# Ledger of designs, part 46: VH-VL binders against Vacuolar sorting protein 39 (VPS39)

Target 1, 267 residues: Vacuolar sorting protein 39 (VPS39), of Arabidopsis thaliana (Mouse-ear cress) (q8l5y0r16to282)
Amino acid sequence: PARIDAVESYGSKLFAGCYDGSLRIYSPPESSASDPSELHQETYVLEKTVAGFSKKPIVAMEVLASRELLLSLSESIAFHGLPNLETVAVITKAKGANAYSWDDRRGFLCFSRQKRVCVFKHDGGGGFVEVRDYGVPDTVKSISWCGENICLGIKKEYVILNTANGTLSEVFPSGRVAPPLVISLPSGELILGKENIGVFVDQNGKLLQTERICWSEAPTSIVIQNPYAIALLPRRVEVRLLRSPYPLIQTIVLQNIRRLVKSNNAV
Key: E = the ipSAE of ESMFold2; O = the ipSAE of OpenDDE; V2 = 0.75 times the mean of E and O plus 0.25 times the DockQ between their complexes.

## First folded at step 20 (VH-VL; framework fv_benmelstobart)

Design u3 (from t1 with heavy chain S53P; at its last look DockQ between E and O 0.02; V2 from the best seeds 0.00; counts 0 for: germline match VH .600 < .625, pae E 17.3 > 2, placed apart)
Fold by ESMFold2, look of step 20:
Structure u3 (fold): chain C 267 residues (1-267), chain A 122 residues (1-122), chain B 107 residues (1-107)
Amino acid sequence: as target 1 above (267 residues)
Amino acid sequence: QITLKESGPTLVKPTQTLTLTCTVSGFSLSDYYVHWIRQPPGKALEWLGVIWPGGSTRYNAAFMSRLTITKDNSKNQVVLTMNNMDPVDTATYYCARDYYDWPGVYYYFDYWGQGTLVTVSS
Amino acid sequence: DIQMTQSPSSLSASVGDRVTITCKASQDIDNYVAWYQQKPGKAPKLLIYDASNLQTGVPDRFSGSGYGTDFTFTISSLQPEDIATYFCQQYDDLPLTFGQGTKLEIK
């Protein structure tokens, strides 16, 4: 219990989505402005626990700051108003979804469930409306918007789903060992995982450059925080600069990561 | 034992439609991609298309206008249909299984059928 | 489409010789190359994948190397049973494409 599976920040606060379905909110402690030593020792403190935020583990969260919403993935996909966390929409059709991608510019959500990919749009008011529903040949392992189309990691390959007609355009196989991993860049281009290698492609899946980002091992997830790419590996986190030759900037051992998570959880 | 076997006519007249059946054994069509590939006499192999476990297809653009691949998982059959045959379509036609290695699908082939020669002539 | 240019188109060598066949891709395809052996009247057999990895059950006299655009297939000591046509195949992008083949004969 109290295991944290998702973390997201909003303003000065940290949201922790927990295995028991609770949402824990951490804030910086109140401190005297006259005590610089106190500031160096400050840690986030638990401000509030929202029990029963979800019936299932909260496995992913995303703050949609431009819309003042929190997106959560647990038993389904839900949207919550910020800062008060009132539920404003639940995507009932997303029950059992295993992956999603949000396009903030257009207000479009896509998600995968079993052998289907569904698209919803924010209607500008009280909810979301279904736009499209597509069949795909197998369960989706990774999903991301690429322009108005959707890049899918299906089983062991990458394809681009044309949202206008539902056809799949082949890109290339993802790898032998690692599952497919689709990562969007702020530019709208993509990094597609192929074992320990990240391949850069444009929004049509066409190779963008010959240089590739090489991790020490196949990452399980990657977060882009310009100018850095931050990859979670089996035993560590690697931070690399997002420009050729993609030098390793920092390595964080998993034990240190566990201590950081424990400090946030047990403040 | 994993096997694929192509069956169908070996002689087709120009403009006719070719239908070939690939019968598989030792694996499930609900788990594997199956491809059709042909080899004109004395020429390189040409990839025709693939059918996904879920039934979606991709075709080589050069053949897409006249090519259809379907399957029946319960019969262990993948069917190639190619319309408007021409003497240049004379080739040995193979079905092949995509290499399976969880978590990857690699678009190279660990098991091939023996192939069936299809001659297109009057 | 990615073109695979294979050379030579045929060659003749003696038992025990070292044999080398090359494929050149029209663009960078990383290591996404497979090599096949096809004996007359038989289905192709996968020998090498990812440019250099031997498929299970393939004798270690077969080897491959290369990255990017230039790929090499080698038989270190030719045996009588190696009479066949050999093909490279790329799988970096669709459509999947193959080399023209190299017909290997023993003198």
Scores: ipSAE 0.000, ipTM 0.380, lowest interface PAE 17.3, mean pLDDT 81
Fold by OpenDDE, look of step 20:
Structure u3 (fold): chain C 267 residues (1-267), chain A 122 residues (1-122), chain B 107 residues (1-107)
Amino acid sequence: as target 1 above (267 residues)
Amino acid sequence: QITLKESGPTLVKPTQTLTLTCTVSGFSLSDYYVHWIRQPPGKALEWLGVIWPGGSTRYNAAFMSRLTITKDNSKNQVVLTMNNMDPVDTATYYCARDYYDWPGVYYYFDYWGQGTLVTVSS
Amino acid sequence: DIQMTQSPSSLSASVGDRVTITCKASQDIDNYVAWYQQKPGKAPKLLIYDASNLQTGVPDRFSGSGYGTDFTFTISSLQPEDIATYFCQQYDDLPLTFGQGTKLEIK
């Protein structure tokens, strides 16, 4: 069986990027597809397998609904038309990229490759134009847009990359327990992970409040589904209210969970 | 013309604090990383620390407990303060600028001060 | 810390000779290596960056190569003005570290 390394939601369908470079498309039962507003506990069924979707394992995917595109991170970053999945664009410079962040409002893509951060802009059609190429002093582990700037997890610290002048400003160390984690909030704020703590910062890396969102363990990922923050922990998922004092709402014990995906008010 | 110039005492007594100033011209400290590097006579170069355009600092852990780097962008000055000097700290001290090719930032050095020899002796 | 082991510590060659200096990193540092020339009583001068890129204004007789852990600095034809100590430097991680240096003399 193919190992699934990436998951994304497209409408009622689920896309599964596999280690073998294939894309598997799963569909809900017909009854559930007719009314997306209904909660169903039915098993998704494999609808289609697109072999050779990628030459290398698919590491991440993101549906850009407003543009009818699917972004895939594998050997490089590629864009595919939805729903047909034809390749529309490949960012050749993104070969070897390890992380990316899409700004849907502005149509900007940033990605990291080793100690470089590149920015591309969607031209409104099927193409992308390179607009920036930054060299940064340390290996980028995490990346996220923060307004016009880019927040980077560099090795074991967070920095803000000023896109206007390429300068870096330190936010704080991420700690030793977990890799850097940068989460963008709909409000424009960021949550930066420091061990089991989430720190709120603005677009400039300024601490916004003294309150912290505290998890029982260091999360590997966080999905924001307002008004909740959902964190993937090593052996469980924690749901916390994204309002001070960020109380624990629910704990879901799950084993061998690798990915959290937000989809239609579901995770 | 880009220049860096180290200034300060050339003789320091053991246990005393060394204060060196790096005065730069031809560029703004708000745009560039500036490093301090020293070289004992006849020995290899040793990186001490760096100050970022935004004022953040990184230090060699070997010196972190007694080294401080600050700057005043308006004065074009970077200041190194090193406490509890010992004869082993005798060296030529350099300030150096990071190579810069916008938007690239790198931790190698394209411009150096001439260096100032600091001797620690009673 | 990343160790940069440079060899040889000293070298004597004749004008026109090909000179090779090596630097070995204690871990994989990709191509994040710079080479400097330091003449007596002077500050180091950047010659090579990113292991193989020649700094602007530097004669093309200087070159560098390598990736990962093994790096080489070369002077294709040694000139009298090349008498100096040469250093490698890694900038893959902090603290930045230098090789021990190679003192180059002319026979």
Scores: ipSAE 0.007, ipTM 0.495, lowest interface PAE 11.2, mean pLDDT 90
ESMFold2 (binder alone), look of step 20: mean pLDDT 91; pTM 0.936

Design u4 (from t1 with light chain N53K; at its last look DockQ between E and O 0.77; V2 from the best seeds 0.00; counts 0 for: pae E 2.03 > 2)
Fold by ESMFold2, look of step 20:
Structure u4 (fold): chain C 267 residues (1-267), chain A 122 residues (1-122), chain B 107 residues (1-107)
Amino acid sequence: as target 1 above (267 residues)
Amino acid sequence: QITLKESGPTLVKPTQTLTLTCTVSGFSLSDYYVHWIRQPPGKALEWLGVIWSGGSTRYNAAFMSRLTITKDNSKNQVVLTMNNMDPVDTATYYCARDYYDWPGVYYYFDYWGQGTLVTVSS
Amino acid sequence: DIQMTQSPSSLSASVGDRVTITCKASQDIDNYVAWYQQKPGKAPKLLIYDASKLQTGVPDRFSGSGYGTDFTFTISSLQPEDIATYFCQQYDDLPLTFGQGTKLEIK
């Protein structure tokens, strides 16, 4: 069926952003009085499909729980009220943006479009104001706030954009196979992808520690849910503890998970 | 002391399968990439492939159909298997360690094995 | 695949001479070039990385330069122990590829 490009959770529910622009909402099934087996995983049930949520594929989503907002990246960057999903704001200049980063503490949004990086600030109401617009040497592949500055993966390099003066400082080359991947930690430090290796740097791009997270394959995305790092790999999800030596806690094979969901739905 | 050493047969008949073992010492295969590279007599080096620290492999497309690289981290061994050998595959075969210093992998090589000459002939 | 065209294939020079070897990449590879020295019967030894940076323990008479597609390797004052074959290698993209080599002889 529909290709799912983005997943996010809100309370007990799961949101799935689809390639056709629909948003699908899943909830846990109602439990009976009988005691279900604790070893079996129950399948989330499709509660609702919001057809036409976006005209274009939903590429990314982020729940801003403290603000009761859903951020979506599709045709542009949009903010939607929760739980009803009413559109609160659309960043018109972000039309065609390919990546973004939200700084929840300051209410700052940065995004990349073409060879530009733009910064908007939430004005305290329902609107956003443009703060800065920077030129960069090439299309940004990955972007994240690092303190008040912005870490960018462009071409096969990592750089830090100084938001005060617009200068770029080199960090190090990314991988030759996998595109750059920048992940922020709650502390403001970063994990930078280099093939299957996650490298820890401080918010100035300097080596933070000698230990690395070593995934079995190059992740396409990583989510930090302390004390865990959760990586999406080509055919599975790996969960590792964010404590040296970063042991593998769990592997979820996507094909097996699809079989479990299909079997439950067939019953 | 960091070392890599290739071992295996030095003479292989056409159509046979070549198996070479790279035994490493002084570093962990769970942290480092290891590459296989060959040099036909009097010719340029040819990159064959790499096995990543996590176990994934990448192969040169010219050899992909008949090349397998595996490893055993606990035994410090990286194994090259190449099927259907041909006289044009006569070369010195090297294993080499990817440079790893901060921030990590670089795709150039700080330590090489001594190499092993493999001759493919009837 | 990125082709590395190295020139010359052979070079003869006297002790004390300045020696220059070139590599040309078939596409822009920024500065992702390494240079190796290979003595007869031995594995290559890394001399230069990132086009111009010397590997630890390599004498200052060795240098490299270039960006984009055109790269040079220079020995400022040739010494007797420098007799070897020299190779460039690109590491911008896989497969990794090498120049054909330059066999350096001393007159």
Scores: ipSAE 0.582, ipTM 0.796, lowest interface PAE 2.0, mean pLDDT 86
Fold by OpenDDE, look of step 20:
Structure u4 (fold): chain C 267 residues (1-267), chain A 122 residues (1-122), chain B 107 residues (1-107)
Amino acid sequence: as target 1 above (267 residues)
Amino acid sequence: QITLKESGPTLVKPTQTLTLTCTVSGFSLSDYYVHWIRQPPGKALEWLGVIWSGGSTRYNAAFMSRLTITKDNSKNQVVLTMNNMDPVDTATYYCARDYYDWPGVYYYFDYWGQGTLVTVSS
Amino acid sequence: DIQMTQSPSSLSASVGDRVTITCKASQDIDNYVAWYQQKPGKAPKLLIYDASKLQTGVPDRFSGSGYGTDFTFTISSLQPEDIATYFCQQYDDLPLTFGQGTKLEIK
């Protein structure tokens, strides 16, 4: 079977970015589309394979519904029209980028490339304009918009990058085992990962609570589906209520799971 | 008051399994990381492993094959199990709390148990 | 594993003396170094963390410095109660590792 490295949902369809650079599109059975109100097991079927979608493995994808675009991270960052999937833009400066964050409200893209953080703005059409380029002291491991600022995981610490002046402010040191993990909340706050701990911070890096989310293991990814936080752990998924004291709601034992993606009322 | 205390056998025969219990007080194991560290007589400290607040563990690779750390949060106990003990494993065994400053997780130690000397001998 | 090479292994000094202990890491570990004091028959006590930060309650005659690979622990004025073995520890990466220790005695 093809190795899937990225997953995204578009309407009722699932997009699977593969290691070979192909994009596989899966659709639900027609019968399931007729009654969305009923819970039933759905077997998705392969609808289409777009070979050569990318020259390199697709690392991440994100549907920008408000703009009818699909963002893909591979060798660079590319934008594709939906639903036709034609390439409308490629951010050449993003070659070698390892992480990105999209601000849908403002139409801003930020991405990291080694010790650089770049900001591009969508021009409302099919183009993007570079607006900022920042140097940071270490290789960026994670990146997320937080208001008008950008939260960065660099080496072994989290920092806030002030986009107005390019200054960095330290939030707190990260862990030693788990890679930095920055999760945006719908409220505008962030959850920053520290090993098995999730810490809440605002857009300025201020700690919001003295309580934290405590996972059984260090999550590799977290999806927010209010009121739940869903974490991908080694060999299992852990669901916790995103309310103090963040109790465990469910554990789902899964084998060889690599990706977790949010869809319409589903994960 | 924060305390840790090691308990268990002080004499183990070669090839037997060592089981030590660290009983903690003044803090919850659900919130803190606890480490096991040993020190052979007159020698340096050696880190054995850690159990995270969430229950996951990390071990020194030198001991991974024969070391297990578990805990019971409700009993405030962390248990170290080490198989196939050898005279070379004779040491004072310590449990220690990971340094805490919100949000925590630093991997150096602010509180230690008094340690328990375990002698491996026939 | 990261090796912490501590020196000297033993040291004898007089009350009031300045004492210096060094620890060298096998690789760059930024400032992720702690220093402990261990008195005979007792557990180690944390004195310094992040290479130079003094633990709460620790006398200010104790200090630490260094960044990268070379670290220094200093007692500015040795006191009789400072008789102990001192250890450096790195926490840059797992497994956590300690220096060999420095046994400090008073002349």
Scores: ipSAE 0.700, ipTM 0.869, lowest interface PAE 0.8, mean pLDDT 93
ESMFold2 (binder alone), look of step 20: mean pLDDT 92; pTM 0.935

Design u5 (from t1 with heavy chain M64E; at its last look DockQ between E and O 0.75; V2 from the best seeds 0.00; counts 0 for: pae E 2.3 > 2)
Fold by OpenDDE, look of step 20:
Structure u5 (fold): chain C 267 residues (1-267), chain A 122 residues (1-122), chain B 107 residues (1-107)
Amino acid sequence: as target 1 above (267 residues)
Amino acid sequence: QITLKESGPTLVKPTQTLTLTCTVSGFSLSDYYVHWIRQPPGKALEWLGVIWSGGSTRYNAAFESRLTITKDNSKNQVVLTMNNMDPVDTATYYCARDYYDWPGVYYYFDYWGQGTLVTVSS
Amino acid sequence: DIQMTQSPSSLSASVGDRVTITCKASQDIDNYVAWYQQKPGKAPKLLIYDASNLQTGVPDRFSGSGYGTDFTFTISSLQPEDIATYFCQQYDDLPLTFGQGTKLEIK
């Protein structure tokens, strides 16, 4: 079977980015579309395979619904029209990028490339314009918009990058086992990972509360589906209520799970 | 007041399994990381492993094959189990709390148990 | 594993003397070094963290410095109660590792 490295949802369809650079599109059975109000097991079927979608493994994808674009991270960052999947833009400067964050409200893309953070703005059509280029002291491991600023995981610390002046402010040190993890909340705040701990911060890096989310293990990814935070752990998925004291709601034991993605009322 | 206290057998025969219990007070195991560290007589400290607040563990690779750390948050106890003990494992065994300053997780130690000397001998 | 090479293994000094202990890491570990004091028959006590930060309640005659691979622990004016073995520890990566220790005696 093909190795899937990225997953995204578009309407009722699932996009699977594969290691071989192909994009597989899965669709639900026709019968399932007729009654969305009923919970039932759905078996998705392969609808289409787009070979050569990328020259390199697709690392991440994101549907930008408001702009009818699919963002893909591979060798670089590319934008594809939906639903036809034609390439409309490629950010050449993003070659070698390892992480990105999209601000849908403002139409801003930020991405990291080694010790650089770049910001591009969508021009409203099919193009993107570079607006900022920042140097940072170490290789960026994680990146996320936080208001008008950018939160970065750099080596073993989290910092806030002020986009207006390029200054960095330290938030707190990260853990030693788990890589930095920055999760955006719908409220505009962030959850920053520290091993098995999730810490809440605002757009300025200020700690918002003294309580934290405590996972059983260090999550590799977290999906927010209000009112729940869903974490992918090494051998299971852990669902916690995103309200103090963040109790465990459910544990789902899964084998060989690599990706967790949010869809319409589903994960 | 924050306290940690090691308890268990002080004498173990070769090839037998060592079981030590660390009983903590003044803090919750659900919030803090607890480490096990040992020190052979007159020698340096050796880090054995850690159990995270969430229950996951990390071990020193040198001991991973025969070391298990568990905890019961409700009992305020962390348990170390080490199999196939050898005279070379004779040491004072300590449990220690990971340093805490919000949000925590620093991997150095602010509170220690008094330690318990475990002698492995026939 | 990161090796912490501590020196000297032992030293003797007089009350009031300046005492210096060094620890060398096998790789760059930034400032992720702690220093402990261990008195005979007791558990180690945290004195310094992040290479140079003094733990709360610790006398200011104790200090630490260094960044990268070379670290120094200093007692500015040795007191009789400072008789102990001192250890450095790195927490840059797992497994956590300690120096060999320095046994400090007073002449």
Scores: ipSAE 0.661, ipTM 0.861, lowest interface PAE 0.9, mean pLDDT 93
Fold by ESMFold2, look of step 20:
Order: C-alpha cells, then structure tokens, then sequence
Structure u5 (fold): chain C 267 residues (1-267), chain A 122 residues (1-122), chain B 107 residues (1-107)
C-alpha cells in the first residue's frame, strides 16, 4: 500500500516512515515456547499505523536513544518523544531541508536547505536555538559533522565548512557518476564516497590511509554499526568489516531486509 | 613494472563477435578501474566503457547494446566482448588504467596498453 | 555528450619554436582536462592533468592552462623527440570524450 521512504529501529520495534506521511510500527510476534538450541528467523508484524504523523512524506528518521527522541525529516525537521511519539519540537527554519546531521555529544543539529547550511543547538528543555546560518555555493547533496566543522558534498566536490568563520576549504572532487556521500565514523574521521570506493580522511579532509573500502557498486547510503559497514546498493545490501582489507561478510537481496534488521536488533 | 596488453583476433568478419583480453601486471584489478578505448584509423579516440574495481560497468551509450566488459581479478584479465561487428568498427583497441592515487579514481589514464588493430572485413 | 574541438589538426614547426594547441569544450567542464602524447605505433602517454598539472617525469617545457571551455597546451621550446600526435580528453562527465588530435611535425 504505502511507499516506505525511511526505516529505523527502537528496542524490539521497527518504525517505517511512509510517503503518505504515516508512521508504521512493526513488532515481533508474541513470544512462544521454543527449543533454545534452534535458531529461528521471526517475521515482524504491523502493530500500528499512526495516520497523519506528518503532512508530507517522511524522508528520513533517526532514533536518538540517549535522549529518548525520534528525529524525523519531512516538510521540516521534527523531534518526537519516545516511546509515545509526542511532538517535542519542530525546527521551523528547516522547512524544505533536504539533508541533516546530528552531533549527539554536543546536541548540535545541522541541516541544508537550498543554498544554506544552518546549525541549531538543543537547549536541554526540548527546545532548540539557532547558532549559525551559512551561505554555500550550491545545493548540498550530503552533509555530516566532522569534529566541530561540517563536511559537505556539493555538486561533484567535497568541502569542509569551518563553523567558526564560515569559510569553505576544498577537499577533493567526488565521483563522476555517483553523487557525493559523506559518512562519519565513530572515531570522528570520515568516509567520502568516490563511485564504489570509500576514501578515508581525517576531520580536516586529509588522507588518513591508503587502503580503501571497495563496494561492488556505488552505495546510495552507508550505515556504520561497529564493527561493520552496511551499504545500500541498487539491488542489494552489502555488509563489510571495518578493518582492512574490509572483507565482504554478507550480501542481502532487498526482499530480505527484514531478516537483516531483525538480526541487528537481537543484540 | 605496470603493464597492460591487449590480445585477441586481428581480423573478424562482419556480424561476428569480437573478444579481446587485457592482461594486466604490476597492479591489482581489485583496486583499479580499467577502461576500453578505440581509435578508428585517422579518427579521434572513442571511449567504450569502464569496469570498476568492484565489478560494476559503465558503457558509452553508443555501444552499450553490443558491448560487455568483464574481468577475473585472480587472472589479471579484463575482457571486452563486442557483438555484431561492422566494417566501421575497424580500429585500434586499447585498454587503459584509471589513475588511482590519492584520493581515488580520476577518469584519466596513467597507463595504456600498446593497442591491437582489429580489422572487420569479409 | 561533451564535444571536444581541437585545433589545429596538424602543425609544422622548427626545433626551438613555441607550439600552441587548443581544445574547446561544448560546455563548462571546469578544469577536468588531460593532455596526451602519442607517437606512431605507441601507446598514448599522459602529460597534463587537471588542465595545468604536469605529470611526474614529464619535461617542464610542456604546460597547460584553461578553465571552463577553452584550454591550451604549450611546448615552450620544441625538441626533435616531440614529433607525435597530441590530444585532449575531458573527464567531467561520461562518456569520456577526446579531441580529434594534432599531428605535430618538425620542419
């Protein structure tokens, strides 16, 4: 029925953000007695549909577990309390935002809208205060915090925005086919996409190592879940270890995504 | 020493399938892109396509209906297959390595094979 | 497809002369241009990348310049070993495309 554009997990549940603005909540079936020596794969079932969760398609979501919040990107950026999903804050200036990055340690949000990058800080009481607003030369394709600065993919290039003074420093050109993709590592370092190749750089955009992580195709997104990197490709998901030589651990056809997500939540 | 060498038939008949092998040495196909480029006699070079380090391919739209590029990383071989050859396809065929120093691939070529002339005639 | 129009198609010059070859792109390609030298029966050799950067091991009499649509390749003092065909290549978008080439001869 409804097109699903965003997926996130919270506890044993899966949240699916839909094109019609509804949020679907999936949970495992009720527990049943089973032989503990058997490994079984369980199918999640639809528990609830929250109609009217957003007026516009839900494009992205992120669970901020340390703060018991769900971040959603749709018409704007909104924060919802967990587990009840009550709206806690809406970033009005983020109307029309196409990308964001959250720095959980500092409580900082950055987002891009048209040719602007804006920074907000969580004030601790469920509100957000604007800190900075910067002009950039073109629409931002990918955005991520890198330390206290922000790495941006714009057109076919990577740049670092210095948040203290608003200057842009060139890093290097991205791929000719795939759009730029910026991924932060838990260490604070970055992976920058260049076609099917992930290039490792430090927080200043300088080469960190000569080894690359090499996917079979250009990823549309990458999730870091230590010790793994998980890439979404046109027809499949690839899982690789985040240690040289980055061996392929698993390949999953898209119709089997539910099984991968369930395995990741079993821990 | 880094080398690329094209091998295969130098004469094919119209409608036949051309198969050329690029054998590489001094670098790993797991790390580098390899391209196929041809040059008809007295004309400009024409880019045919590329195989990425991960195995994905991109082809020039003018040739994509007839063109397949594959590789075997363990044998250091990249294979061009081109169906339904026509006399207009007479050209010197090159394989070339994409530059791959920091920060990665560039889509220009630091090493080329010597090329092999393929003549298409009855 | 991005068209690369190279001129002249052939050029005859004396040893010691300054030689200039141009390429014009059909659209803005920033500085994504490479220049190659190809001697008869030999593989092409990369000379210049990013419009103006000299490849390692290439003599400094070779240079390049340009940004946007107009690009220039220069040999500051022609040497006898420079007899070859020279061509440009754009790498802003696929398909990759090449100039027609300039056949350089010594008088």
Amino acid sequence: as target 1 above (267 residues)
Amino acid sequence: QITLKESGPTLVKPTQTLTLTCTVSGFSLSDYYVHWIRQPPGKALEWLGVIWSGGSTRYNAAFESRLTITKDNSKNQVVLTMNNMDPVDTATYYCARDYYDWPGVYYYFDYWGQGTLVTVSS
Amino acid sequence: DIQMTQSPSSLSASVGDRVTITCKASQDIDNYVAWYQQKPGKAPKLLIYDASNLQTGVPDRFSGSGYGTDFTFTISSLQPEDIATYFCQQYDDLPLTFGQGTKLEIK
Scores: ipSAE 0.548, ipTM 0.782, lowest interface PAE 2.3, mean pLDDT 86
ESMFold2 (binder alone), look of step 20: mean pLDDT 92; pTM 0.937

